# Designs tried in a protein design chat: VH-VL binders against Probable molybdopterin adenylyltransferase (moaB). Part 2

Target 1, 163 residues: Probable molybdopterin adenylyltransferase (moaB), of Methanocaldococcus jannaschii (q57631)
Amino acid sequence: MHKRIKNIKYAVVTVSDSRYNDLIKGKEVDDKSGKLLKKELNAKVYTIIPDNKNMIKGIVEHIVEFFDVDCIVFTGGTGIAERDVTVEALKEIIEKELDGFKIIFQKLSYEEVGFSAMLSRAMAGIYKGKIIYALPGSVNACRTALKIIKEETGHILGHLREG

## First folded at step 4 (VH-VL)

Design v20 (from r7w with heavy chain L100Y, light chain S95W; framework fv_recibokibart)
Fold by ESMFold2-Fast, scan of step 4:
Structure v20 (fold): chain C 163 residues (1-163), chain A 122 residues (1-122), chain B 108 residues (1-108)
Amino acid sequence: as target 1 above (163 residues)
Amino acid sequence: QVQLVQSGAEVKKPGASVKVSCKASGYTFTGYYMHWAKQAPGQGLEWIGEINPNSGGTNYNQKFQGRVTMTRDTSISTAYMELSRLRSDDTAVYYCAREYDWGDYEGWFDPWGQGTLVTVSS
Amino acid sequence: QIVLTQSPGTLSLSPGERATLSCRASQSVSSSYLHWYQQKPGQAPRLWIYGASSRATGIPDRFSGSGSGTDFTLTISRLEPEDFATYYCQQYGSWPLTFGQGTKLEIK
């Protein structure tokens, strides 16, 4: 029987062309979703990257190799526009998808925004013993996802690490 | 139905303060940022600032910094904007508005309050 | 601060004509953070287009939004009498939040 893992170590990654452009130019970046996730999850690893498949995959590898984290949470780049590549990039590396996350998140989103929830492409999966979440970029979507993440991540890690 | 209802028109003398209220109904008040905007007669819209009704945290446009204070009362789902040291150029309609977002789109205002006319005259 | 410049300031047209309203930002703004509002005299502004191109609930399909980077456009394919109003663009990309000065659509 698996015990719920406590004291989960999170990394937060914001995916945003405009925020990354401002960051690279030395401007102050207002990242409401990333700041919310960082605070709520007590994440010590935080960065902003552009909507680029190679940079998304690369940051996962970098975090996995060099940082002691249990879970990586992405926010942004999950829409249906051509520039939105977070889900596509992560699907190329994910070993197993936690499709139940998408279903539950979609149901909670439907309660808030009705049929517009169809355009939300949140996902979760397992990579090299770690959990990866991809969330929409909005603050409201992140608040909704936090309800699931805080409740379930420890249980998932417990099962993952003991079989 | 989601609705914002503002307090009635005010007439103030220069140097006085005015406090405008904005009562929310039909949604979870603490779940969404509230913004305030100014519209002088015949002019466009100017952003004054925002408040997080959950935390009480505020962020003001520097043009109003030092004269504006935003607060809220969660027990009655009401936001307040107080503007002090009133000048003649503060004569305007003041609007409250809820910030809305979903997916990767964020930062639009829906709904808006009906507006409160503040007249500053001697 | 990001300055939004709308052009023209006033656009005089007749019902049935096409209207093209421009909003230019002083620096790049993500399309996710560019929104349009309609305002009629004596009324509060109303959300019209969000995220540069998504129509708000109840907005007729003759309205379309487009653009990215620094150049955004609101197009009305065939003006109806009720469309004559002032339109404002707004950015959420940087503090302070800003609106354009507005484009007034007027009859004739």
Scores: ipSAE 0.013, ipTM 0.579, lowest interface PAE 8.2, mean pLDDT 87

Design v21 (from r7w with heavy chain L100I, light chain S94D; framework fv_recibokibart)
Fold by ESMFold2-Fast, scan of step 4:
Parts: sequence; structure tokens; C-alpha cells
Structure v21 (fold): chain C 163 residues (1-163), chain A 122 residues (1-122), chain B 108 residues (1-108)
Amino acid sequence: as target 1 above (163 residues)
Amino acid sequence: QVQLVQSGAEVKKPGASVKVSCKASGYTFTGYYMHWAKQAPGQGLEWIGEINPNSGGTNYNQKFQGRVTMTRDTSISTAYMELSRLRSDDTAVYYCAREIDWGDYEGWFDPWGQGTLVTVSS
Amino acid sequence: QIVLTQSPGTLSLSPGERATLSCRASQSVSSSYLHWYQQKPGQAPRLWIYGASSRATGIPDRFSGSGSGTDFTLTISRLEPEDFATYYCQQYGDSPLTFGQGTKLEIK
């Protein structure tokens, strides 16, 4: 019933201590997932930040307030290691979680990699009328998530902007 | 079936060049980085470099920089590694391998090619 | 570059025994970027464990991987004859990509 929004504007944020350290030291950065997401979503906003809760929350506020985007897509820092804080950081700020995204993502991931899917944590949520996705850092996990993101983001935004 | 098939063994003289091929099948060739590694007789594995088959972009281990060139032909799903100015210590089995990743796990190699023995002797 | 040091260089054991193989990194490596390969003479390496602890498809339950930071371990709970091979750890945390020098598991 809700109208699907067209021409969605995306921001892409890669979360990686190692890639961020290379970036600030002026080294060449190989960000395969960030480059894939930037290209596939035609994102005009792209950056790399470290695995740090305050930086993750801060970049969301900055992008939401200062850039004309509808959706922010994070990649990386969603694993089960101590340094992986993307999901935890985003859960502290989002207004509503879109539980369906993680369920569908894990189902598609299971079809691709079996029980290894349990070791990655993906999420989606709403913040100030915008959608925030957190995806695993791997290129293949990002490809799987893109199937959902491209299909459903416009529909979700339609619901958000109707009522 | 995902597989990598490499070209046959080569014997070269010092100073020559060798070009090893690695033909991919059973997956989207342009979707995965291809890596090359060296294994001298009785020794361990040494990373030579990588190529993005989609863009043709390469990144080489500094130890081989200036002597190695990686290319690909997307029309036949084949990657190539050329090593120039061969020395006796270049005698080794050379492997190609597909980089695969999933979730937050990155950079493991599966599958590997069967290997190509390159012998450098006078 | 990150140097991976495996110990012991050679481990001599009998079938039925437990094997513990160590891989130490010169700097911290995410467990997501630490992988293990098995290689038998005359064969290409085979993916064995990825992401420090996840068994590759078809790898028996007797194999397990663990570790984080700079210290990683591959454990074989009860050695079978076909397990005697060389095992390599590999890191993807920094360029150049590096392998450990290998641990050769041999029959005592």
C-alpha cells in the first residue's frame, strides 16, 4: 500500500581500524566492500572510520545533520570480537530496529555459507526519518545485503514518510 | 564446480621470463580477487601479490615489485603472472588462489590452483 | 609487515594423540583475518580453518581453531593417519599478506 520512494540517496561508511590507520598515514587503502557499496548504491558520501563507538555514533549525527541522504550503510565491525562495536554503537542511537532485516539477511546468508552465518551480525534501524544499515565487512556479505537494500529501502522510506 | 587450473611446468634459464596462467571456472571470475604465492622446494608459502580481475588493479609484495606483472583476460576467465629476470632462487611451485570472504571474515584462499613448477637452471 | 611465527617447527606424535599448533603474530591480527591451511607433499594447500575458529567445509570435528590478538592455536583432538601434514597460518590484517613458516606434523 505505501508508495515506494525512488532515487534514494546513500552514504557509505566503512568501519575498520586497519583501513583507517592506513588512511591517516597516507597509505593506499584497499576497501573492497566500501568500494562495492559506493558503486552499487551510487553513494556520494563515503568515509572510513575506526572500530570506535563514539566515532560511529558521531558520524551518524554528522551525516544526518549535514548531508542530503536517505540512508546510511555501514560495513564492518559487526563480528563477535571485542573490537567489533558497530551493532552496539548503532543500537544506542536508533529509534526503532527493523528486526526483519537481520532475519532475512541471516536466512540469505545461511543459504550461501551455512552455519558460518551465525558469526556475523547485521542490523537495520531508523534514526530521524532515515534508514541505517550495519553490514558485515566482507564483500560477499555486502552483496547479499545489497539484494535486500535495493529491493526494500524505498518501500521502508515510503512507510516512514507517510505516517 | 569452482576450480582453478594452471599451466604446465616450465624450465627457464637465468635472466629469462616466465608467464604462468590460471584459468578459473564455476564462479563469477570478476567477483573475486586472485592471488599468487610462491613455494620454494622444501620451504613455506610466500605471497607475491593480488589482482582485481574486474578492474585489472594490482598490488604486489615489495620483494617482487619491479619483476612481477599480473594481468587477466576476462573473456576467458584467466589470470596471468609474469616473473622477469629469473634467478636460481626463483625455482619454486607457483600457485594461484581465489580470495573469498564472508561475514566479517576476509582474505582466505579457496580454491587453490594445482601449482606450476618453475625451474631456473643454466 | 606482520611476521607469523609457528611453533613447534616440527611436531612428532603418534595416531590417537592430541596435537596443539601455535601461530604468533608480531602485531595484533583480527581473528577474522587469521586462517589455517593444510598441505601434503606434492599437493596445493587446502583451506582448513578460516576466521581463526571456523572449519572449512568437509573438515572433521576433531580440528578446532582458537585465539585472538597475537596468539592463535590449531588443535587436533585425536590424530588420524591422514592428519600428518604441514599446517600454515596466514594473516589478512595488513599488506603484504604473510604466512607462517609452517608446522610439520610427523609420525613418531
Scores: ipSAE 0.000, ipTM 0.547, lowest interface PAE 12.0, mean pLDDT 87

Design v22 (from r7w with heavy chain E99D, light chain G51W; framework fv_recibokibart)
Fold by ESMFold2-Fast, scan of step 4:
Structure v22 (fold): chain C 163 residues (1-163), chain A 122 residues (1-122), chain B 108 residues (1-108)
Amino acid sequence: as target 1 above (163 residues)
Amino acid sequence: QVQLVQSGAEVKKPGASVKVSCKASGYTFTGYYMHWAKQAPGQGLEWIGEINPNSGGTNYNQKFQGRVTMTRDTSISTAYMELSRLRSDDTAVYYCARDLDWGDYEGWFDPWGQGTLVTVSS
Amino acid sequence: QIVLTQSPGTLSLSPGERATLSCRASQSVSSSYLHWYQQKPGQAPRLWIYWASSRATGIPDRFSGSGSGTDFTLTISRLEPEDFATYYCQQYGSSPLTFGQGTKLEIK
């Protein structure tokens, strides 16, 4: 009776100027959050991009057009610093925001880290029949978000594919 | 109350090994990296390395690589640091500290253990 | 490795005065990875300022942090007797994690 999509196909995108810079210079990249998300979501599509609004929007378009995925999960660039543009970039393209995600995420985060949860933003939304999540860059924040993502993504996709 | 409690002071001979414990309470032990730092008498802080209590994965400062081993026991929320082949310049207070990484940021430590004095003397 | 150089090494001041403590990095460090600790003799360090400018829980508003790139500053607007301690800056923008050598704030 409850329609939930199983075997969800994920793409993971890490947003980080420093990690991207290391990547293009051929250095070993320490991407703890991206590796966690890739493993936990069994993502076959994974990349690192800089904190750049056009590249964030561009990678969404590229993944949607050319890869068979149901969901894109961003990690990083969601803070309050000037360089943190992930939320701003995604808000420019998102068709419908899933406000409940940020509320539930902040509630769980507050239970773990108290008022420090105020200084990080998370969001979820719908774009061209796909779910897009934007998560903070820390491994602990990603672990908290995974609890919601694993439980609810199939349910959200079920609703989208009902018509 | 979030707290880290370390084992008591140790006196060792050169060439011996020492294993310091750090017991965590008041938070999800596997949710945060644990770091270890050295402070020689009258000197500043020096980072030894970190352990992921969930996976057991470690990353050591190259200066201590080959002599340090970090482990944990999740059943008792305790982290361990073992330093081998002790020298006189290993005499120091050793601290454990929780990495309170969150949001888009990482690498700040709260709380710290009370410290364990390790004295290496002949 | 990134070297953090703190200046002055020792700062002798009286209660009521303003203190300015400097931390200079050998290469650029994001403010998101620059933190400050206070340590009193015989005690463990305590988190004081994180992300270059955010006060840790319970830290009085007379303390402020600022800076970006290679230059970071911890300022105490009006010294109280309990503020005399050693202050360390720390980075983890690059491995290995490093601390500055400390600035000892002592009563004149």
Scores: ipSAE 0.094, ipTM 0.635, lowest interface PAE 4.4, mean pLDDT 88

Design v23 (from r7w with heavy chain G107S, light chain S95H; framework fv_recibokibart)
Fold by ESMFold2-Fast, scan of step 4:
Structure v23 (fold): chain C 163 residues (1-163), chain A 122 residues (1-122), chain B 108 residues (1-108)
Amino acid sequence: as target 1 above (163 residues)
Amino acid sequence: QVQLVQSGAEVKKPGASVKVSCKASGYTFTGYYMHWAKQAPGQGLEWIGEINPNSGGTNYNQKFQGRVTMTRDTSISTAYMELSRLRSDDTAVYYCARELDWGDYESWFDPWGQGTLVTVSS
Amino acid sequence: QIVLTQSPGTLSLSPGERATLSCRASQSVSSSYLHWYQQKPGQAPRLWIYGASSRATGIPDRFSGSGSGTDFTLTISRLEPEDFATYYCQQYGSHPLTFGQGTKLEIK
């Protein structure tokens, strides 16, 4: 039997060129989605990075290597524009994709926003024994994803740690 | 079937107050910010302010600050906008609208209420 | 505050023609925060284009949005009678939120 893991340790990473540029220039940054995820998941690791494939892959490697976390949650950069590279970056490193996450997320999203749900991509996958989620940048998309993440992350970790 | 239904037209005297209601249905009321906008006869749209129905937190356009109050009642999924010390230039259609955000897009208004005509006459 | 200036204020065209509506911001606005609404007389505004270029559900493909920075455009490739309305751009990049003054598209 698989046990649900308790006390999951989360890292939250916001992907946003505009927020990162404000941050690096010493301006105050309004990161509503990052703040929501950090609070709801009690994340001890939080940062903002630009829409850059190397920065996204690099922050995953850094967090996995140096921080005691079970799960990394990305928000932003999941759209269909050329600048939106979060899904592409993560697909290059992820060992196994959790396709069920995107299916359930899109179903819940369709119920809220109709066909506009197609313009936003979400994913989940496994990398070096950690779960990685990529969520859209909007607060409402993050709120929808939190329903799934809070319910299922412990279950997924239980399965991973029974191998 | 997401819908916003506003209260009916009002006629007020200068100096009076008006309170417009906006009843939400078909979605989680506390999950989405509610906005209010003004449209004077023959004119464009002007943003008045926003309320977070979950926390009750508000942010008002400085032009209306001190005269506008936004509240909500979560038990009946209804938002309210009260405008006090009415002037003739407050004559307008007032709209409520749900803030919907998705993906990396922030934020658009969908749906809108049908509008409430407020006439200020002496 | 960010001022949105729409041009022209009134655009008189015939069905079948192309319409180009401009929205210029007083300072840079991310395309993700620029939206267009259509309003017909006596009706509430309706979301038409969000994030500068994404058509809302049910909006015909003859409508397209484009632009970035301070310059945004709404284009209607071939006007139909039902397209004659007032179009408003809106920014959500900073508070206070603002709308353009509107472009009224009217029959010539």
Scores: ipSAE 0.012, ipTM 0.582, lowest interface PAE 8.6, mean pLDDT 88

Design v24 (from r7w with heavy chain W108Y, light chain S32N; framework fv_recibokibart)
Fold by ESMFold2-Fast, scan of step 4:
Parts: structure tokens; C-alpha cells; sequence
Structure v24 (fold): chain C 163 residues (1-163), chain A 122 residues (1-122), chain B 108 residues (1-108)
């Protein structure tokens, strides 16, 4: 028996070159997915970064070192284009991949949008006792992922912390 | 089948207001943003703004800010666009459209309503 | 605001020919946020290509989209009579959302 962890502390990171460039230029940023995730997960930390492998890895290290969070949720940069590097960056640092997440996510996605589900690459993994999710950038993909995240994150943390 | 059906043509005098409706069917109305676009006679498409049918939150093109109001009624899956202080250059076909997204693709529109012709004449 | 400039404004061709329609953005736009629509006279626009290169459901394979950064292209490999219409590109990368002015594809 493991306990499901309650009061999970989330960080949300939007990965988007265009939104980051607008942010840096002082423009109003329309980050629908990031705002949805921040609200639904009551995230303590929220930021936007560009589609850059070193910045993705760096923000994970920064959040882990300076913020008290249990889980980091990335949205964006998970597609098949050359600039989409979120999955590649995270695979370089994660200690264990939670393969079941991408399988369940793609099954739910297929039920919603058919074969278009093939165009995204969601993942989840464990790094330094924390859970990291990478989600597609769209609002509906995030809404689908939230069903899994809200149900299972506490259970996964319970397994990690029962030793 | 997914469908958007708009209200019929309107003829208005300068200074009046017009309210166009867009009734959605065949999908979860609150799950997708709704957008509105203007097409003046013989011209291209111009984005007016968007509404989140779930929250009622709106975002308008600055060009229309102060004259446009978007609302929705979730009980009948209908979105509305009201344009006030009408001028001759507001004569146009107005379209509603559902925003689709999936994966890292977002901000594309399918379906579109059939359009509502608004004529502003004195 | 990102300005999308389509060229040519009008393209006169015959059935069987290849058509190439250009859309240039005043600033870089992610290909994930560049879309194309077809519109025939008296009709609403119809989604044609999304994410610069993905055909919408039911769109024939003679249509292809390509491009990145500021330059995007819609190509029709062999024109059919039903392809003569106005095509619009649209960006979602920055607010306000904008459309190109359209390219009217007409029979010679």
C-alpha cells in the first residue's frame, strides 16, 4: 500500500519561440495552454522559454534547485518539426521514462481527433524524485493530459516516496 | 455532423447596432474557442476577435475594441457578436468559425458559419 | 501586427497546369501557426492546409503546403476546374491574428 500524495506543487513551463520573443519585447502574450495548466494545477511557478534544448534542461535544474515543487509540466515543442526539441531535451536528463503516460495520452487523443494524434509526442519521466511531463502546445491536448495528470500524479509520487 | 449556423442578413442605419448569432451543433461547444471575421465586399478576411465559450473570456482586435462585444449562451450552444456605432465601412459578411487545435498545431478554423451579410445604409 | 503578403494577387492559369501561391510574413511565424483556406464566390472559407503542410480532411493530394520562417507556399501540382478559387493564408503566431489579402486563382 502506498499513499497518494496530496497538495502536489506544480511548475508550468510553456515552450514557444514566438511567445518568448513577444514576452521579451514587452508585448502581451496569449498563452492559452500555459494559463489553463497554471489555473487547473494551481501551479506555484510559471514561465515561458524558447524552443531550445539547453534552456529546457536549464530551467528544469533551476526549478529543482530554487523552487519547492513536486512536478514540472511542459507544454509545447513536442511536434515533429526540427525546432520541436522538448522531448529530446528531457530524454537527455530524465532518469526513468513513464512510458505508460504517452501510450494512454495517445489513446485518449486518438479517440478525440483520430489520426491527427500522430503529430504530437507527449512524454513523462522522473528526475531527482520529481515528475516531469511534456505535453503538446494546444489547449485541447493539455485538457486531455490534465485528466491523466490530476488522477495519477499523486499515486506516482506515493510510489517514489514510500522507501 | 459539426456545424455552425448564423442568423440572417441585416440592414441597419448608420449609428445603429447589430447582433449576429452563431449556433453550434455536433460538438462540445465549451471545448473550443469561437472566432469572428469580417469580409467587406470584394475584399479579404479580417479577424475581429475570439471568445472562450467555457469562461466567457474575450480578446478583440484593437481595430474593433470599444465597438465589438462577444458573448455566448452555453445552454443553447450559441455565440454572439454585437457591433455598435455602425458606419458604411462596416458593410460586410461576418463569419463565425471554430478554432481547432491538436498537438503543436493551433489557431486554424473548421467549420465556418455560412456568413451573415450586414448592410449599413442611410 | 504581422502583415501577410500574398503573391500574386491574381494568378491566371489553365486546367492541367501547376500553381504556386506565395505567402510572406513581415516577421517570422512558426510553421505550426500558418494555415491556408479556400474560398469560392458566395461561400464561407474552408480549411485547406494547417500547420503549413498538413492537408485538412478530404483535401486532394495534388495540394501541398511548405515553408518556414517568413516564406510559405501553397502548391497545386495539376489544376482541376474545381480548384479555381481565392486562397488565403492566416497566422496565429502573434495577436492580432491576421490573414493575407488573398490570391485569386482564375481560368485563363
Amino acid sequence: as target 1 above (163 residues)
Amino acid sequence: QVQLVQSGAEVKKPGASVKVSCKASGYTFTGYYMHWAKQAPGQGLEWIGEINPNSGGTNYNQKFQGRVTMTRDTSISTAYMELSRLRSDDTAVYYCARELDWGDYEGYFDPWGQGTLVTVSS
Amino acid sequence: QIVLTQSPGTLSLSPGERATLSCRASQSVSSNYLHWYQQKPGQAPRLWIYGASSRATGIPDRFSGSGSGTDFTLTISRLEPEDFATYYCQQYGSSPLTFGQGTKLEIK
Scores: ipSAE 0.053, ipTM 0.717, lowest interface PAE 6.4, mean pLDDT 89

Design v25 (from r7w with heavy chain P111Y, light chain S30D; framework fv_recibokibart)
Fold by ESMFold2-Fast, scan of step 4:
Structure v25 (fold): chain C 163 residues (1-163), chain A 122 residues (1-122), chain B 108 residues (1-108)
Amino acid sequence: as target 1 above (163 residues)
Amino acid sequence: QVQLVQSGAEVKKPGASVKVSCKASGYTFTGYYMHWAKQAPGQGLEWIGEINPNSGGTNYNQKFQGRVTMTRDTSISTAYMELSRLRSDDTAVYYCARELDWGDYEGWFDYWGQGTLVTVSS
Amino acid sequence: QIVLTQSPGTLSLSPGERATLSCRASQSVDSSYLHWYQQKPGQAPRLWIYGASSRATGIPDRFSGSGSGTDFTLTISRLEPEDFATYYCQQYGSSPLTFGQGTKLEIK
């Protein structure tokens, strides 16, 4: 029997140039995906950052060093446009990629949206004993990912801490 | 395969109400917002509002607020739009459309109903 | 309300020519929320470009979208007869969702 970790502590990070720009200018920001993830995962840490590799890597280091979390969930910046750098930034720091997450996410996505699922560059990996997920920015993609995250994150953490 | 099928053309008198249906098939009905848009003869598209088929929650364009009601029946995967107190300038083709929010792109309509012509005349 | 202004209102060109359709927003719109549709007479609109620059499934590579902020463009590199239609830009970066008034692409 594997050990399953209960009461997982999550951080949620929204990656969006436009939302960050509006936030810094004092405008109201509608972060539907970040709000959904924060509520569904009961996240104690939440922030919005721009589509910038150094900011993405930097926020991971900051959260790992200063906050007691088990898992960091990114949403946004995973598209195919030149400005979308979340996957690229995270691949530079992760120690092991959880390829199964991408495969399962793609399968569930295909069942919901057909070939449009090819636009999904979702990923998961391990960094310093923490799980990092990168999800597309849309609410529906986040809902699909939540099905996997809620069921499997405790199991993965159990294996990491088992030895 | 995804399909949205709307009810047939309607002819109404001023002051009457009209209820247009949009039957969805080929996907999980409760997983996607449904929107309604108006297109008057020879004119462009105008957004009326949206409904979340899962919760029944709605959001209407202020221009139609007070005259439009959107509902759905999840047992038959059908969305409805009712316009009350009809005027001659409500004569238009009304479309339902499925909102796709996927990947990092949000708020586009990947599938549309064929349209329902509503004519308001005495 | 964000107003989308399309120009020109009507564009008369011949097959083989390049078409450039403009959509300007009254306020900044995140490109992830700007989309283009093609509509032919008697038909429902069809998704053409989403997220300002991504072609929808089955759309020929002669179509491209570009732009950010308040200025967006749909370009057709070499017009084919089937491309003559009305094109609408649309945003849902801010409520209410709005459409441009359309650019009618017609044969010269």
Scores: ipSAE 0.012, ipTM 0.604, lowest interface PAE 8.4, mean pLDDT 88

Design v26 (from r7w with heavy chain G107Y, light chain L97Y; framework fv_recibokibart)
Fold by ESMFold2-Fast, scan of step 4:
Structure v26 (fold): chain C 163 residues (1-163), chain A 122 residues (1-122), chain B 108 residues (1-108)
Amino acid sequence: as target 1 above (163 residues)
Amino acid sequence: QVQLVQSGAEVKKPGASVKVSCKASGYTFTGYYMHWAKQAPGQGLEWIGEINPNSGGTNYNQKFQGRVTMTRDTSISTAYMELSRLRSDDTAVYYCARELDWGDYEYWFDPWGQGTLVTVSS
Amino acid sequence: QIVLTQSPGTLSLSPGERATLSCRASQSVSSSYLHWYQQKPGQAPRLWIYGASSRATGIPDRFSGSGSGTDFTLTISRLEPEDFATYYCQQYGSSPYTFGQGTKLEIK
């Protein structure tokens, strides 16, 4: 009998030019959203990469190939500025988009912050049997998304592996 | 609707204390820092301090340190600012404001309370 | 303490004109932590521009913010009667968080 998956293995990826630059130079990095996601999801893999489409697509391929994970969660680079390419990069590789995630995330966001919810371009989709989430970089946006991720990721994986 | 509603105007004598309230509604009160600011008549805004409603932890502007105390009551989603040893130059409108971050942008004040006029007169 | 200096203190213009409001910081502030608020007499401040350049929800596109480092600007391309108010810049880069003294836009 196919049931929701319970022991989900997560990877967390923070997308940030400034944090990545500090990281490669050996400086202290303040990554509050990445640390929150890593802790709350007990992530097996955590890293920081720059706002670069090829690096975003490349890290997905690397994690899928070399790590035993079920789900990859991105935070950052989802805004409307030219540097924000996370959604654009992921749309190039996603096999099926989970539009329901965007709708529910915006509904919960509106309840919490009103019209400021329009500032986020969160998304979710399927790639090579894995679930990929792209979340805004703010701690509160990640906290809202975690409510959905913790509740539904196992259910989505159950359906994905059932067929 | 996300809203902050402050207590009404106060008239105090020099040397007295005043306690202003700020009641939050429409959001998770414990999820966001609350800030207080002062605006003297015809002057700009001056930051007084902040409180974390979840922990009760506070940080005050050194200019007000020793005279200001910030507290909260999570059961009624209300923050308080008490200013002691009032002087005539404490006459001002006092505002509470929620600290908000959203999307990929960080830390602005939205919404603001309507303000509380405190008049210090002999 | 970071000091924010706004100029001019008062700007007298007519509807239809362009307004340019300056905010200068005593030390560098990340653009993500520089915000602008509008305040009308008898009212609380309202968030207007956040992160130096992003309009808050409902703010008309005639308003634009720009700048980085120590120099920030709020521009109104074509003044409407409802735009006459006092504008404050604010930094969240370091404690104590500070506001500029304000620029009052008044009808000429």
Scores: ipSAE 0.012, ipTM 0.563, lowest interface PAE 8.8, mean pLDDT 87

Design v27 (from r7w with heavy chain L100F, light chain G51Y; framework fv_recibokibart)
Fold by ESMFold2-Fast, scan of step 4:
Structure v27 (fold): chain C 163 residues (1-163), chain A 122 residues (1-122), chain B 108 residues (1-108)
Amino acid sequence: as target 1 above (163 residues)
Amino acid sequence: QVQLVQSGAEVKKPGASVKVSCKASGYTFTGYYMHWAKQAPGQGLEWIGEINPNSGGTNYNQKFQGRVTMTRDTSISTAYMELSRLRSDDTAVYYCAREFDWGDYEGWFDPWGQGTLVTVSS
Amino acid sequence: QIVLTQSPGTLSLSPGERATLSCRASQSVSSSYLHWYQQKPGQAPRLWIYYASSRATGIPDRFSGSGSGTDFTLTISRLEPEDFATYYCQQYGSSPLTFGQGTKLEIK
């Protein structure tokens, strides 16, 4: 039987060129999705990075090495534009993809937004015993994903840590 | 059907306050930000501010800061915009609009309410 | 505050012609946060193009949006009578949110 992990430690990473630029220039940043995820997941680690493949891979390595977290949740940069590289960056480092997450996310999105849900590029995978989620940048995409994340992350971690 | 229905036209004297309502139907009211915009006669659109119907949190354009208050009642899926200390240049059609999103795309307004004409005259 | 300047203010054309409407931002705006609305007299604005280039549901394929940085364009390849309206661009990248002053497309 799987031991469900209950006190999950989350990191939240917002991927956004414009918000990152404002952040480094000392401007006020209105990160609605990041704020929602941080609050709902009680995330101990939170940052904003640009739409840059090396920065995305680098922040995963940094968080894994220096912070006590069980799960990293990315929001943003999952669209189909050339600059949207979050899914591509994460696919280069993840050890196993949790394909079911994308399917369930699409089903829930379809129930909310109809056929436009076909263009949702959410993903989840395993890296060094941790779960990584990549979510679209919109507040409602994050709200939809939170239903899955809150329900299933403890179960997945329990399965991983049973040996 | 997703729809926003606003309250009817109002005529006010300078110095009075007006409270415009916007009733949402056909979607989860608390799931989407609500925005308000002003359109003076023969003019373009001007953003007034936004409210998160879930938290009640607001963000206002500085031009209206101190005179505008946005609230909501989740039990009847209705948003409100109150504008105080009315001046003649507040005469305008006021619109509510839902901020929509999909995937990585956000910040467009769909649908819009039909508009509420507020006339300020002595 | 980001200022959006639309040009021309009024564009007079005949059905069948190509229309090009410009929206220039005072600062760089991500294409993700540049949207267009159509408004006819006495009506509320209607979403037309979002994310600089994505047509809203039901919008004919003769409409296209393009641009990045500070320069954005709404193009109508072959004008139909129902296309004559005022078009507004809007940015969502920085508070306060702002609209352009509008381009009125009118029959010549």
Scores: ipSAE 0.049, ipTM 0.674, lowest interface PAE 5.8, mean pLDDT 88

